# VHH binders against Tectonic-like complex member Mks1 (Mks1), part 22

Target 1, 127 residues: Tectonic-like complex member Mks1 (Mks1), of Drosophila melanogaster (Fruit fly) (q9vym3r434to560)
Amino acid sequence: KRVSLLLELQEGQNFENPNIHVRYYLKAPANTFYEGTPGVDTMQGATATCRNAGDWRSAHLGHCWQVTLLLEEQHHPADLLHLYFEVISIDSWQRERCEGYAHYAIPLTSALPTDSIRLQCIRPLGN
Below, E stands for the ipSAE of ESMFold2; O stands for the ipSAE of OpenDDE; V2 stands for 0.75 times the mean of E and O plus 0.25 times the DockQ between their complexes.

## First folded at step 23 (VHH; framework vhh_8pnl_2)

Design q5 (from x2 with F27Y I31L; at its last look DockQ between E and O 0.01; V2 from the best seeds 0.00; counts 0 for: pae E 15.2 > 2, placed apart)
Fold by ESMFold2, look of step 23:
Structure q5 (fold): chain B 127 residues (1-127), chain A 118 residues (1-118)
Amino acid sequence: as target 1 above (127 residues)
Amino acid sequence: QGQLVESGGGLVQPGGSLRLSCADAGYTRSLDAMAWYRQAPGKERELVATISWDSSTYYADFVKGRFTISRDNAKSTLYLQMNSLKPEDTAMYYCAASYGTYDSFDYWGQGTRVTVSA
């Protein structure tokens, strides 16, 4: 069975630092595999940098992409596709800082929400 | 790191009800996704239900209509209301969670036993 997902990172909000971009990574569940064009990896990537974000302003990202997954017979309907996000700021000296992480998990065999989804970013605890 | 503790299991007759609880007694951060799994003797562990951070739910086909997953973020507690129990629901029930940047369901409880007998 073939599942195609059209994904969009629309915006990031409420970050202290300006010049925001988002790196993303997708982890397919067991009994699935990625179907793609050679040389194109849709399971990870990054948005362009949105400048002048910060001070509670919205960073308009507008990054769209499509992922196609093939579900094998043994795929369990409740196994989830995991989406991981890292929000990165760049200062005037071109140093990158991690503003936070977000995670979302979706089932591949049921209807997905049609509304935009808001994710809370979490700063990891230090060692 | 959090520790998950299940409770509410027990012995019940067919058609009866149980409510399972799962608390994260050792960690207070928001949970991204939580799930209930079960494992009967001699079988592989199987997913029962999931609930995402936005309260979206999924149920395995064998339990739809009988079980309800929910959570109380104020108490950091996951619930599974089990109605119309059948003998084939007899299993160890496990709570699982995903925290922040952790991989899916990296935290598991020790399980609570549910026995449904005539």
Scores: ipSAE 0.000, ipTM 0.149, lowest interface PAE 15.2, mean pLDDT 69
Fold by OpenDDE, look of step 23:
Structure q5 (fold): chain B 127 residues (1-127), chain A 118 residues (1-118)
Amino acid sequence: as target 1 above (127 residues)
Amino acid sequence: QGQLVESGGGLVQPGGSLRLSCADAGYTRSLDAMAWYRQAPGKERELVATISWDSSTYYADFVKGRFTISRDNAKSTLYLQMNSLKPEDTAMYYCAASYGTYDSFDYWGQGTRVTVSA
């Protein structure tokens, strides 16, 4: 079975620093294969730098990408596609700071929601 | 919160030069722009120059090409090269850092005094 997902990072909100970008990493579930194009990796990437110094501290990311997975016959619905996000800010001296992490898991065998999903960005202790 | 420390001030003759430094001696986050301000005796504090995140610069009208604001990221230091100094440039010079805006600054140093006199 072929599953193609169109993903979008829409916005980030309420971060401490004004210059942010988001790095993402996708972990394919068991019994699946990533269908990619040579030289193009859609299983990981990063948004452009966005400013959240505007009204309500909201950064509009508008980053879209497509991921295609091939599901083997043995794939189970319980095996989810995991999306990991890291929000990174850069200060005036070009130092990267971690604003936090977010995670979302997608079932590949069920209907996906069409509405936007809001994820909580959590900053671990020590960062 | 970061700590801004100015240095390089002193007494110079008209036409002389000074280079002011502003060291970020502490942990600093959320900086979007940096600036130099000055306050002459009996006058209000006024903007001298700004440098933004994208390295865009702005200079007050009285600068007229005499001053240059720059930064060294490796040293976490802001500079103000001042040439062709005039007596009216006599003031306390302050380093400032902005949190999320270009028009207001949230962090200030203690200042370094510049005196231009014959």
Scores: ipSAE 0.168, ipTM 0.614, lowest interface PAE 2.0, mean pLDDT 88
ESMFold2 (binder alone), look of step 23: mean pLDDT 78; pTM 0.797

Design q6 (from x2 with Y99W T101D; at its last look DockQ between E and O 0.80; V2 from the best seeds 0.00; counts 0 for: pae E 10.0 > 2)
Fold by OpenDDE, look of step 23:
Structure q6 (fold): chain B 127 residues (1-127), chain A 118 residues (1-118)
Amino acid sequence: as target 1 above (127 residues)
Amino acid sequence: QGQLVESGGGLVQPGGSLRLSCADAGFTRSIDAMAWYRQAPGKERELVATISWDSSTYYADFVKGRFTISRDNAKSTLYLQMNSLKPEDTAMYYCAASWGDYDSFDYWGQGTRVTVSA
């Protein structure tokens, strides 16, 4: 079975430090294969750096990409596609700071959500 | 909390040049923009130039290509190269840093005095 996902990072909110971008990494579930094009990797990437401002300190990321996976016959619904996100701020000296991490898991054999979802960004202890 | 320390001011003749420096002495929070301001005797403090995190720059109208704002990230130092100085450029020059707001500056140095006189 061939599954194509159109993903979008829409917005970041309420980060203290300015000028944020998001790095993402996708982990393919068991019994699946990533269908890629030479020179193009959609299983990892990063958004542009955006100013976060306004009442909600919102950064409008507007980053879209497509991921295609091939599901083997042995693939089970419990085997999820995992999305990992790291939010990073950058200052005038080009120093980067980790603002936190987020995670989301997608089942590939069920109906995909059509509505936007909000993920909680968690800053690890010590950061 | 950090500190901004200006240097490089002095007395120069009209048409001369100076390079001002501003050292970032250990800001712990993110600085998203820096600027040079000046205040002449009896006048209001005015913006000279800004540089943002993405290296975008802005210059006041009176600069007219005479000044250049730049930075050395490795040294955490902001510069203002001033050429073709005029007597009306005489002022106390201040370094400023912005945290999380492009429309205002939150931190200020003590200033360095520039005097342009024949």
Scores: ipSAE 0.610, ipTM 0.839, lowest interface PAE 0.7, mean pLDDT 91
Fold by ESMFold2, look of step 23:
Parts: sequence; structure tokens; C-alpha cells
Structure q6 (fold): chain B 127 residues (1-127), chain A 118 residues (1-118)
Amino acid sequence: as target 1 above (127 residues)
Amino acid sequence: QGQLVESGGGLVQPGGSLRLSCADAGFTRSIDAMAWYRQAPGKERELVATISWDSSTYYADFVKGRFTISRDNAKSTLYLQMNSLKPEDTAMYYCAASWGDYDSFDYWGQGTRVTVSA
């Protein structure tokens, strides 16, 4: 009845601007409850800012965290946990730019992928 | 495309102080690092100080604690506070900015003249 997720944001690649971090937001599905410690919110957060470097302009984020959800009796496998990501660059003026958005959805009642996943970010047109 | 605009130069007596300003007049691309350079008449341009996105600073040895680089993020303005000025500080002072790598400055201002003399 409890599901504990161990999550890692490993790296970001090929973003236009240097010095990126990732903000994340998790949206719990129907018939679940977030189980947390007072004063701690693991359903959202941000990585540290990392320098993009190397052949693929890679930022090695290495951000790990844990989320615990309590599934109600009526939880349905089609009700997914949604993970939203915003990649942000920071310049010398401390001005932030959105580099892109990504999304991933996870079933809570079945086995998760055993390998790393790769998400493509979408950048809003009109900047 | 954008432009850096320096101001605050002028004539000052030895031992005096000046504060140089460098305004960002419309950059839309992220700036990774900024710097002050100077060029005395008949000499090569030389680095004075740098400041990075994380507020890390570097000063050339000839500064000897007399100058301070800083920034005001709300105004997108870079500063160089120059104290205890000496005649050998007489030069054109330039603001520079880079994106992607602080070893390569891609944008330069027009310069502001500082003259230190009796």
C-alpha cells in the first residue's frame, strides 16, 4: 500500500545556454496520498546549477531524491504519476531563461524501467 | 544582439576614487561572465577583473586590493570601484561579456576614459 520511488536526474545535454538547473514537479494520480516529513516537500524541487561542458554540452546534475505515496484501495493502474521538468539557465545577472520543458508518466502498480530514460525537451516558440 | 555602455570615467587626482558603470543595453542571450579591461596609451589591453555567474571574482595582481568588481542584478549593471588611484591607472577602461566560456569575451563596450593626474 506504500510505494517509495527513488529518482535521479542524471544530466542535461545540448541546451542553448550554459549553467543550467532543473526544476521538477510531481503530480500524484487519483486515489493516492503523499506521505512526507513535516517541513519537507519531495513532490517538487530543483537541482543545483551545473556548467554545461564537453562534446554534447552536458551538465552532470546527479540529483537524487525519494518520494513515498500511499495508494488507496481503489487506486487504478491507469492513474499515473506525472513528472514535469523545467530546464533553466542562469546568467551573470542572475537572469533566468527557460531552456525547455519535459514530461514523463509512471504507473505506480507495475515494474519500472530498469535502465535510464531519455526525455526530449520542448521549447516554447516565440521567445 | 545587445550593447554594453560604460560610464563614470573622468579626471581625478592621485589618491582619488572613481566608480565605473557598465550597463547591459539589451542582451537577450545568457551572459556567463563579465570583465573589466584597460588599455593605456601605447600599451596592450590588459585584464583588470572578472565576475562570473556564481559571483566568483578574479583580480589582476596590479590591482592590489584597490579595485572592487561588483554588479547590481536588478539594473543589469556591472561596476568597478576604483580607490587609491595612481597615475599609472590612466587608461581607457572597457567592459566585456561572454556567453558559453569566460576565456573568450565576445562583447565589448566603447570604453570610458580615466585620467589620474595632478
Scores: ipSAE 0.005, ipTM 0.372, lowest interface PAE 10.0, mean pLDDT 77
ESMFold2 (binder alone), look of step 23: mean pLDDT 78; pTM 0.787

## First folded at step 24 (VHH)

Design fa (from x2, 15 letters changed; framework vhh_7ocj_1; at its last look DockQ between E and O 0.02; V2 from the best seeds 0.00; counts 0 for: pae E 20.9 > 2, placed apart)
Fold by OpenDDE, look of step 24:
Structure fa (fold): chain B 127 residues (1-127), chain A 118 residues (1-118)
Amino acid sequence: as target 1 above (127 residues)
Amino acid sequence: QVQLVESGGGLVQAGGSLRLSCAASGFTRSIDAMGWYRQAPGKQRELVATISWDSSTYYGDFVKGRFTISRGNAKNTVYLQMNSLSVEDTAVYYCAASYGTYDSFDYWGQGTQVTVSS
């Protein structure tokens, strides 16, 4: 079974520090193969750095990429594609800071959601 | 609470140099810019130099390449290297810090006196 997903990181909001970018890591179910352009890793990456703007400190990321998975016939419909995000800012002294993490799981079914989803960025304890 | 502490001011002869320092503390998030203003007796406060998060700098028209603002190694510290000082540079120099803006500042130090003698 072939499943293609077009994913987009649209924006980050309400981060105190400016100049944020997002690193992402995808974890597919077991016995899953990846199809893509040679030399291009679609299972991990990072957005460009965007400055917060406006009252909500919105950073428009506009990062789009395609993921194509080849699932074996033994694949369970309940298996999920896990998306892990790390929001990173660059402070006034050019240091990278972790703003937090987010996670989303996508069912790999024929009926894929098309609406935008808002994820809560959770800051690790101690930060 | 937020504090900005200036140091390095004093008396210097015309043609001499001074290096001002500012250490800021008490901020709840990263600041976007730091800078220096000055106010001479009977004159309005004027911008001397600003440095932003991306290390971009801005200088007042009177600076004419004589002063250099830079960041310190410590968080929220800035320096103002002042060379070729003249009598008209005599003023109280204030350190400032900003959230979200680069041409206006939210927090101010108490100021340090710089006196240039002829």
Scores: ipSAE 0.018, ipTM 0.236, lowest interface PAE 6.9, mean pLDDT 87
Fold by ESMFold2, look of step 24:
Structure fa (fold): chain B 127 residues (1-127), chain A 118 residues (1-118)
Amino acid sequence: as target 1 above (127 residues)
Amino acid sequence: QVQLVESGGGLVQAGGSLRLSCAASGFTRSIDAMGWYRQAPGKQRELVATISWDSSTYYGDFVKGRFTISRGNAKNTVYLQMNSLSVEDTAVYYCAASYGTYDSFDYWGQGTQVTVSS
């Protein structure tokens, strides 16, 4: 069975720094295969850097992409696609800093929400 | 056209209460979050309270249980009940709205003055 997901990272929130982008990584569940184009990896990537964020404004990302997964017959509906996000800021010295992480999991065999999904980020410890 | 209209500001004695209202109109999508900020003369604008589409709330640390944000029957309306007011609460209070989380806002009202007298 073939599942195509249209994904959009619309906004990032909770940041004082003006130069924000988001890195993402998708982890497919057991008994699935990623269907991709040679030289293109839609299971991970990054948005363009949003400038003019900060001062309690949102980072308007607007990053869209499509992922196609092939589900084997052994695929169990309780096995979820995991989406991991890392919010990165870039300072005036061009150094990247991790502002936070987020995670979301979705089933591949059920209808997906048509409205936006909101995720809370947590800041890394030990910094 | 997006509009946020604040009301309910004014002069109140210390220890008194005041209720601010904000109505939003002209949005083309469901509003995710609404909230209140304030700015006293010569100070930075600071977060007072937010309420999200799921009715979760967040308050700035200075609130200390004195203020309560709530949603009206129309989900594009929000209230701020302010109790135990002190002179330190004197500021212009701004309504804000966003399609994002309640800590970041793209739309702002023009502000309503709250003045607390001793």
Scores: ipSAE 0.000, ipTM 0.079, lowest interface PAE 20.9, mean pLDDT 69
ESMFold2 (binder alone), look of step 24: mean pLDDT 82; pTM 0.837

Design fb (from q6, 17 letters changed; framework vhh_7b18_3; at its last look DockQ between E and O 0.01; V2 from the best seeds 0.00; counts 0 for: pae E 19.6 > 2, framework grips, placed apart)
Fold by ESMFold2, look of step 24:
Structure fb (fold): chain B 127 residues (1-127), chain A 118 residues (1-118)
Amino acid sequence: as target 1 above (127 residues)
Amino acid sequence: QVQLVETGGGLVQPGGSLRLSCAASGFTRSIDAMGWARQVPGKGLEWVSTISWDSSTYYQDSVKGRFTISRDNAKSTVYLQMNSLKPEDTAVYYCAASWGDYDSFDYWGQGTQVTVSS
């Protein structure tokens, strides 16, 4: 069976620094195959950097892409597609800073929500 | 083989408490992070909490102050103490584990049902 996911990173909110972009990585579960065209990698990438007029509280990213996976007969509903995000800011000296990490897991065999999904970012150092 | 087994789910009344446990086995390396996610019936999976190898803890805003994650590395077990439970906390709760720093979970459990209703 084929599952096609249309994904959009719409915005980031409440990060410490402005001018953010999001780096993403998708990890397919067991018993699946990634389908794609040569030279196009839909399982990882990055958004453009959001540069807005003084309001860093909300950054509009507007990044869309599609992922197609082929599920084998052995695929269990509890085998999840994992979505990993790293939020990166760039200061006026062009230094990159990690603002946080987020993770989301999607069941491939059940209905997905139609509403926007909000993820809480985690800073790995605590503090 | 890597395995995560959740226990401690059940039916509770609003305002009640539950403690979930997740026992990890089959790992050949130390676990860098463990955490919990939940799936409300008919909705996607939602991250809940993470604890790192240095015991730093992180929570989704909707559970902060009510849930506490902890772990016992000698037993390879992670706990989620859930207090002041609300009907919207009803979900299947999955534990997860990672060998990387917090930016990915590579292993997932089978899930345990938590139902908060009268």
Scores: ipSAE 0.000, ipTM 0.100, lowest interface PAE 19.6, mean pLDDT 67
Fold by OpenDDE, look of step 24:
Structure fb (fold): chain B 127 residues (1-127), chain A 118 residues (1-118)
Amino acid sequence: as target 1 above (127 residues)
Amino acid sequence: QVQLVETGGGLVQPGGSLRLSCAASGFTRSIDAMGWARQVPGKGLEWVSTISWDSSTYYQDSVKGRFTISRDNAKSTVYLQMNSLKPEDTAVYYCAASWGDYDSFDYWGQGTQVTVSS
């Protein structure tokens, strides 16, 4: 079974620090193969750095990428593709600061949602 | 709790050099840039130079080619190397931190006196 996903990181909001970028890591179910171009890793990456602005401190990320997975025919519909996000800001001393983490799980079915979703970014304690 | 502490000011002859330092501390929020402004008694505040988070530098026209702004990230310190100083450079120099605009500042140091005189 072939499943192709077009993913987009659209926007970050209400982060305290400017110069936001997002690192992402995808975890597919077991016995899953990845289809792609040699040298291009679609299962992890990062957005460009974007300044936040406005009343909501919005960072317009506009980062799109495609993921194509080859699943076994007997693959369980309950198996999910896990998306992990780390929001990072660059401070005035060019240090990376962790703004928080987010997670989303996508069912690998033919009926994929097309609407945008909002994820809660959670900052670890002590940070 | 934010502190910007300037050092390096003093008296110098025309054509001489000074190096100002600004030690920054107490920030709980990242800033966009740091820089320097100067003020002559009885006159308004004048922007001098800015260094942004990405190391871009900006200068007032009157100091271009003579002043150089730099930073040491490990020391959280910004510097202003002032060469070929002129009497009209005499002023109190303030270190400042900016959120947003590069020629406007939100945090200020106490200032350090620079006097250029023969």
Scores: ipSAE 0.321, ipTM 0.730, lowest interface PAE 1.3, mean pLDDT 90
ESMFold2 (binder alone), look of step 24: mean pLDDT 81; pTM 0.822

Design fc (from x2, 19 letters changed; framework vhh_7ubx_2; at its last look DockQ between E and O 0.02; V2 from the best seeds 0.00; counts 0 for: pae E 14.8 > 2, unsure alone 64.8 < 65, placed apart)
Fold by OpenDDE, look of step 24:
Structure fc (fold): chain B 127 residues (1-127), chain A 118 residues (1-118)
Amino acid sequence: as target 1 above (127 residues)
Amino acid sequence: QVQLVESGGGLVQPGGSLRLSCAASGFTRSIDAMTWVRQAPGKGPEWIATISWDSSTYYDDSTKGRFTISRDNAKNTLYLQMTSLKPEDTALYYCAASYGTYDSFDYRGPGTQVTVSS
């Protein structure tokens, strides 16, 4: 079974530092193959750096990417594609800071969600 | 600010040809790859073609031989020449720009609609 997902990081909001980017890592179920543009790893990447703007400190990321997975016949429909995000900002000292992490799991079914989802970015204690 | 604006879409009969354009502007550093993707209603997204910084081109098997990706650096424009169009080519076509990887698009346009129908 072939499943193609077009994913988009649309917006970051209410982060402390003005310059943010997001790193992402995808974890597919076992016995899953992925394909895309030749020679390219589609299972990890990062957005461009975007500036917070306006009263809501909104950063328009506008980063999308395609993931195409090949699922074996023994694959369970309940298996999920896990998306892990790390939001990184650059402070006034030009240091990268971890703003937090987010996670989302996508069911690999024919009926894929089309609505935008808001994820909470959670900052680990001590950071 | 980076902008990608697709154009050239429209209604065409099966077997016809269409040339899509993508006007790109606002880049602060060199783009590593430009890509065309499409998505039809009720279907998953499809990668069509990519042209890299060194002008290497890559195509999806389903459109290979019918579609040609090219660019004009002087005009900052990406093109997709489509020939032998089929009804199944009906979709919203997006232009995307990538840093580092070809499947991650740091920027993309709103898309242009292509409809193939008799």
Scores: ipSAE 0.000, ipTM 0.179, lowest interface PAE 12.3, mean pLDDT 87
Fold by ESMFold2, look of step 24:
Structure fc (fold): chain B 127 residues (1-127), chain A 118 residues (1-118)
Amino acid sequence: as target 1 above (127 residues)
Amino acid sequence: QVQLVESGGGLVQPGGSLRLSCAASGFTRSIDAMTWVRQAPGKGPEWIATISWDSSTYYDDSTKGRFTISRDNAKNTLYLQMTSLKPEDTALYYCAASYGTYDSFDYRGPGTQVTVSS
């Protein structure tokens, strides 16, 4: 069976530095295979850097991509697709800082959520 | 300069318990959050648990109720208490730390091997 996921990273909120991008890494569960488009790696990547947040509390990312996975016969519903996110800022000297980390896991065998999901990042404070 | 050193891993039987430690050194500021991540050979990283500066804890569902993250701020040491271990918990366990620097997330140690075999 083939499962196609359309994913969107919509925005990051409340980061100290508004010039952020998000690096993402997807870990496919056991008993699956990635079915890729030639020249495109959908299991990892990065959004474009948001240089201008409107209210400096929100960085609009608007990054969409599609992942297609082939599920083998022995794929178990509890074997989840794991999504890892690193929120990275870049300053005017092109220095990168990690602003936060987030993780989410979804089952491949159930209906996708129809609403946006907010993830709480673990972020540095008091720096 | 920054160093994280994990310890406490080993071979245990299913149903056993193990306490991992992560000693942090070389940090010039207070650590904001600390995280345990595991990685089985040939697989990507799997987030286990995070403890923030205010001692709030967050767990992945697969280990919730079995693993407990804690921290000793005086010693700059992170702990992971693991109970009811299963063969699927076999992995290298890494400690990672985050604070607001211009460096990336990848402050991590060499890992400590946990093997659960019957």
Scores: ipSAE 0.000, ipTM 0.115, lowest interface PAE 14.8, mean pLDDT 66
ESMFold2 (binder alone), look of step 24: mean pLDDT 77; pTM 0.762

Design fd (from q6, 18 letters changed; framework vhh_4orz_3; at its last look DockQ between E and O 0.01; V2 from the best seeds 0.00; counts 0 for: pae E 18.4 > 2, placed apart)
Fold by ESMFold2, look of step 24:
Structure fd (fold): chain B 127 residues (1-127), chain A 118 residues (1-118)
Amino acid sequence: as target 1 above (127 residues)
Amino acid sequence: EVQLVESGGGLVQAGGSLRLFCAASGFTRSIDAMAWLRQAPGKRREWVATISWDSSTYYADSVKDRFTISRDNAKNTVSLQMNSLKPEDTAIYFCAASWGDYDSFDYWGQGTQVTVSS
């Protein structure tokens, strides 16, 4: 079975620092093969940096991409596609700071939400 | 230390209902995702339902519209409401949780038996 996902990172909210971008990593479950264009890796990447002006509470990212996966007959519905996000801010000295991490897991064999979702970020180790 | 404890299993007649509970303890942060899986004797563990950090829910086709997963973050518990039970739902039900390294479910309970008589 071939599953194509159109993904969008729409916005980030309420981070401590401005000028954020999001790095993402998708981990496919067992018995699944990535189908991609030579030289292009859609299972990981980063958005452009959002330069905040005015509304410091919201950063519009608007990053879209597509991932195609091939599911084998052995694929188990309990094995989920994992989406990992790292939110990074950049200061005037070009220093990167981690604002937080988020994670989302979805099944590949059932209907997916059509509404936007919100993910709560957590800080690594003790935050 | 981190523990997951299932409860609420038992014997129920076909067409009946049960609610399973999974109590989590020893955690110092919010749970990223929790799931229920089940295993009948001689079968592989079968995924039943998942509730994600944002409270989105997902279900296996075999239980869709009959089971409801929900979470109480204040008590750090997850429940599975099982309605219209069938004999084929008989299994040991396991609670699983994931956070931290984001690889898969990091913690598992020991399971609770659900038996559905015809």
Scores: ipSAE 0.000, ipTM 0.119, lowest interface PAE 18.4, mean pLDDT 68
Fold by OpenDDE, look of step 24:
Structure fd (fold): chain B 127 residues (1-127), chain A 118 residues (1-118)
Amino acid sequence: as target 1 above (127 residues)
Amino acid sequence: EVQLVESGGGLVQAGGSLRLFCAASGFTRSIDAMAWLRQAPGKRREWVATISWDSSTYYADSVKDRFTISRDNAKNTVSLQMNSLKPEDTAIYFCAASWGDYDSFDYWGQGTQVTVSS
């Protein structure tokens, strides 16, 4: 079974520091393969750095990518594609700071979500 | 363009205090440490204090317990609080940035004059 997802990181909001980018990592269910283009890893990546601005400190990321998974026909309906996000800011010293993490799980069924989803970015304690 | 700009220097009487500031910007890679160095008239430049990326601090014996280096990440500044100043502390104080090797510095400010009178 072939499942293609077009994903987009649209924006981040209300982060403490400007100049943020998002790193993402996708974890597919076991016995799942993904179609890759030579030189392109669609299961992990990062957005461009965007400066947050405005009243909502909005960083417009505008990062789109496609993920194509090959699943077994008898795959478990409850199998999920996990999306992990790390929001990172870079100050004028070029020091990376972790602004927080977010997670979302997508059911790999024919009924895929089509609406935008807002994720809560959770900052680790001690950071 | 890398910028290190010192401020806060001036004339102070012995036993007095000063606080120096260094505004840092324009780096293209993560810094590992910021430091203060000083150069007195007729002497070679000497290391004063370092603050590392993990906020560890290090001081020259001559300034230990009198000087305190600190960092404000929100303002991208490094400070040097100088207490119990002595005439021997008179020098041009420089801010410096280091990558990797804490004993070598890749960027320097223009310096700020500190004069301690007797």
Scores: ipSAE 0.005, ipTM 0.210, lowest interface PAE 12.0, mean pLDDT 87
ESMFold2 (binder alone), look of step 24: mean pLDDT 80; pTM 0.814

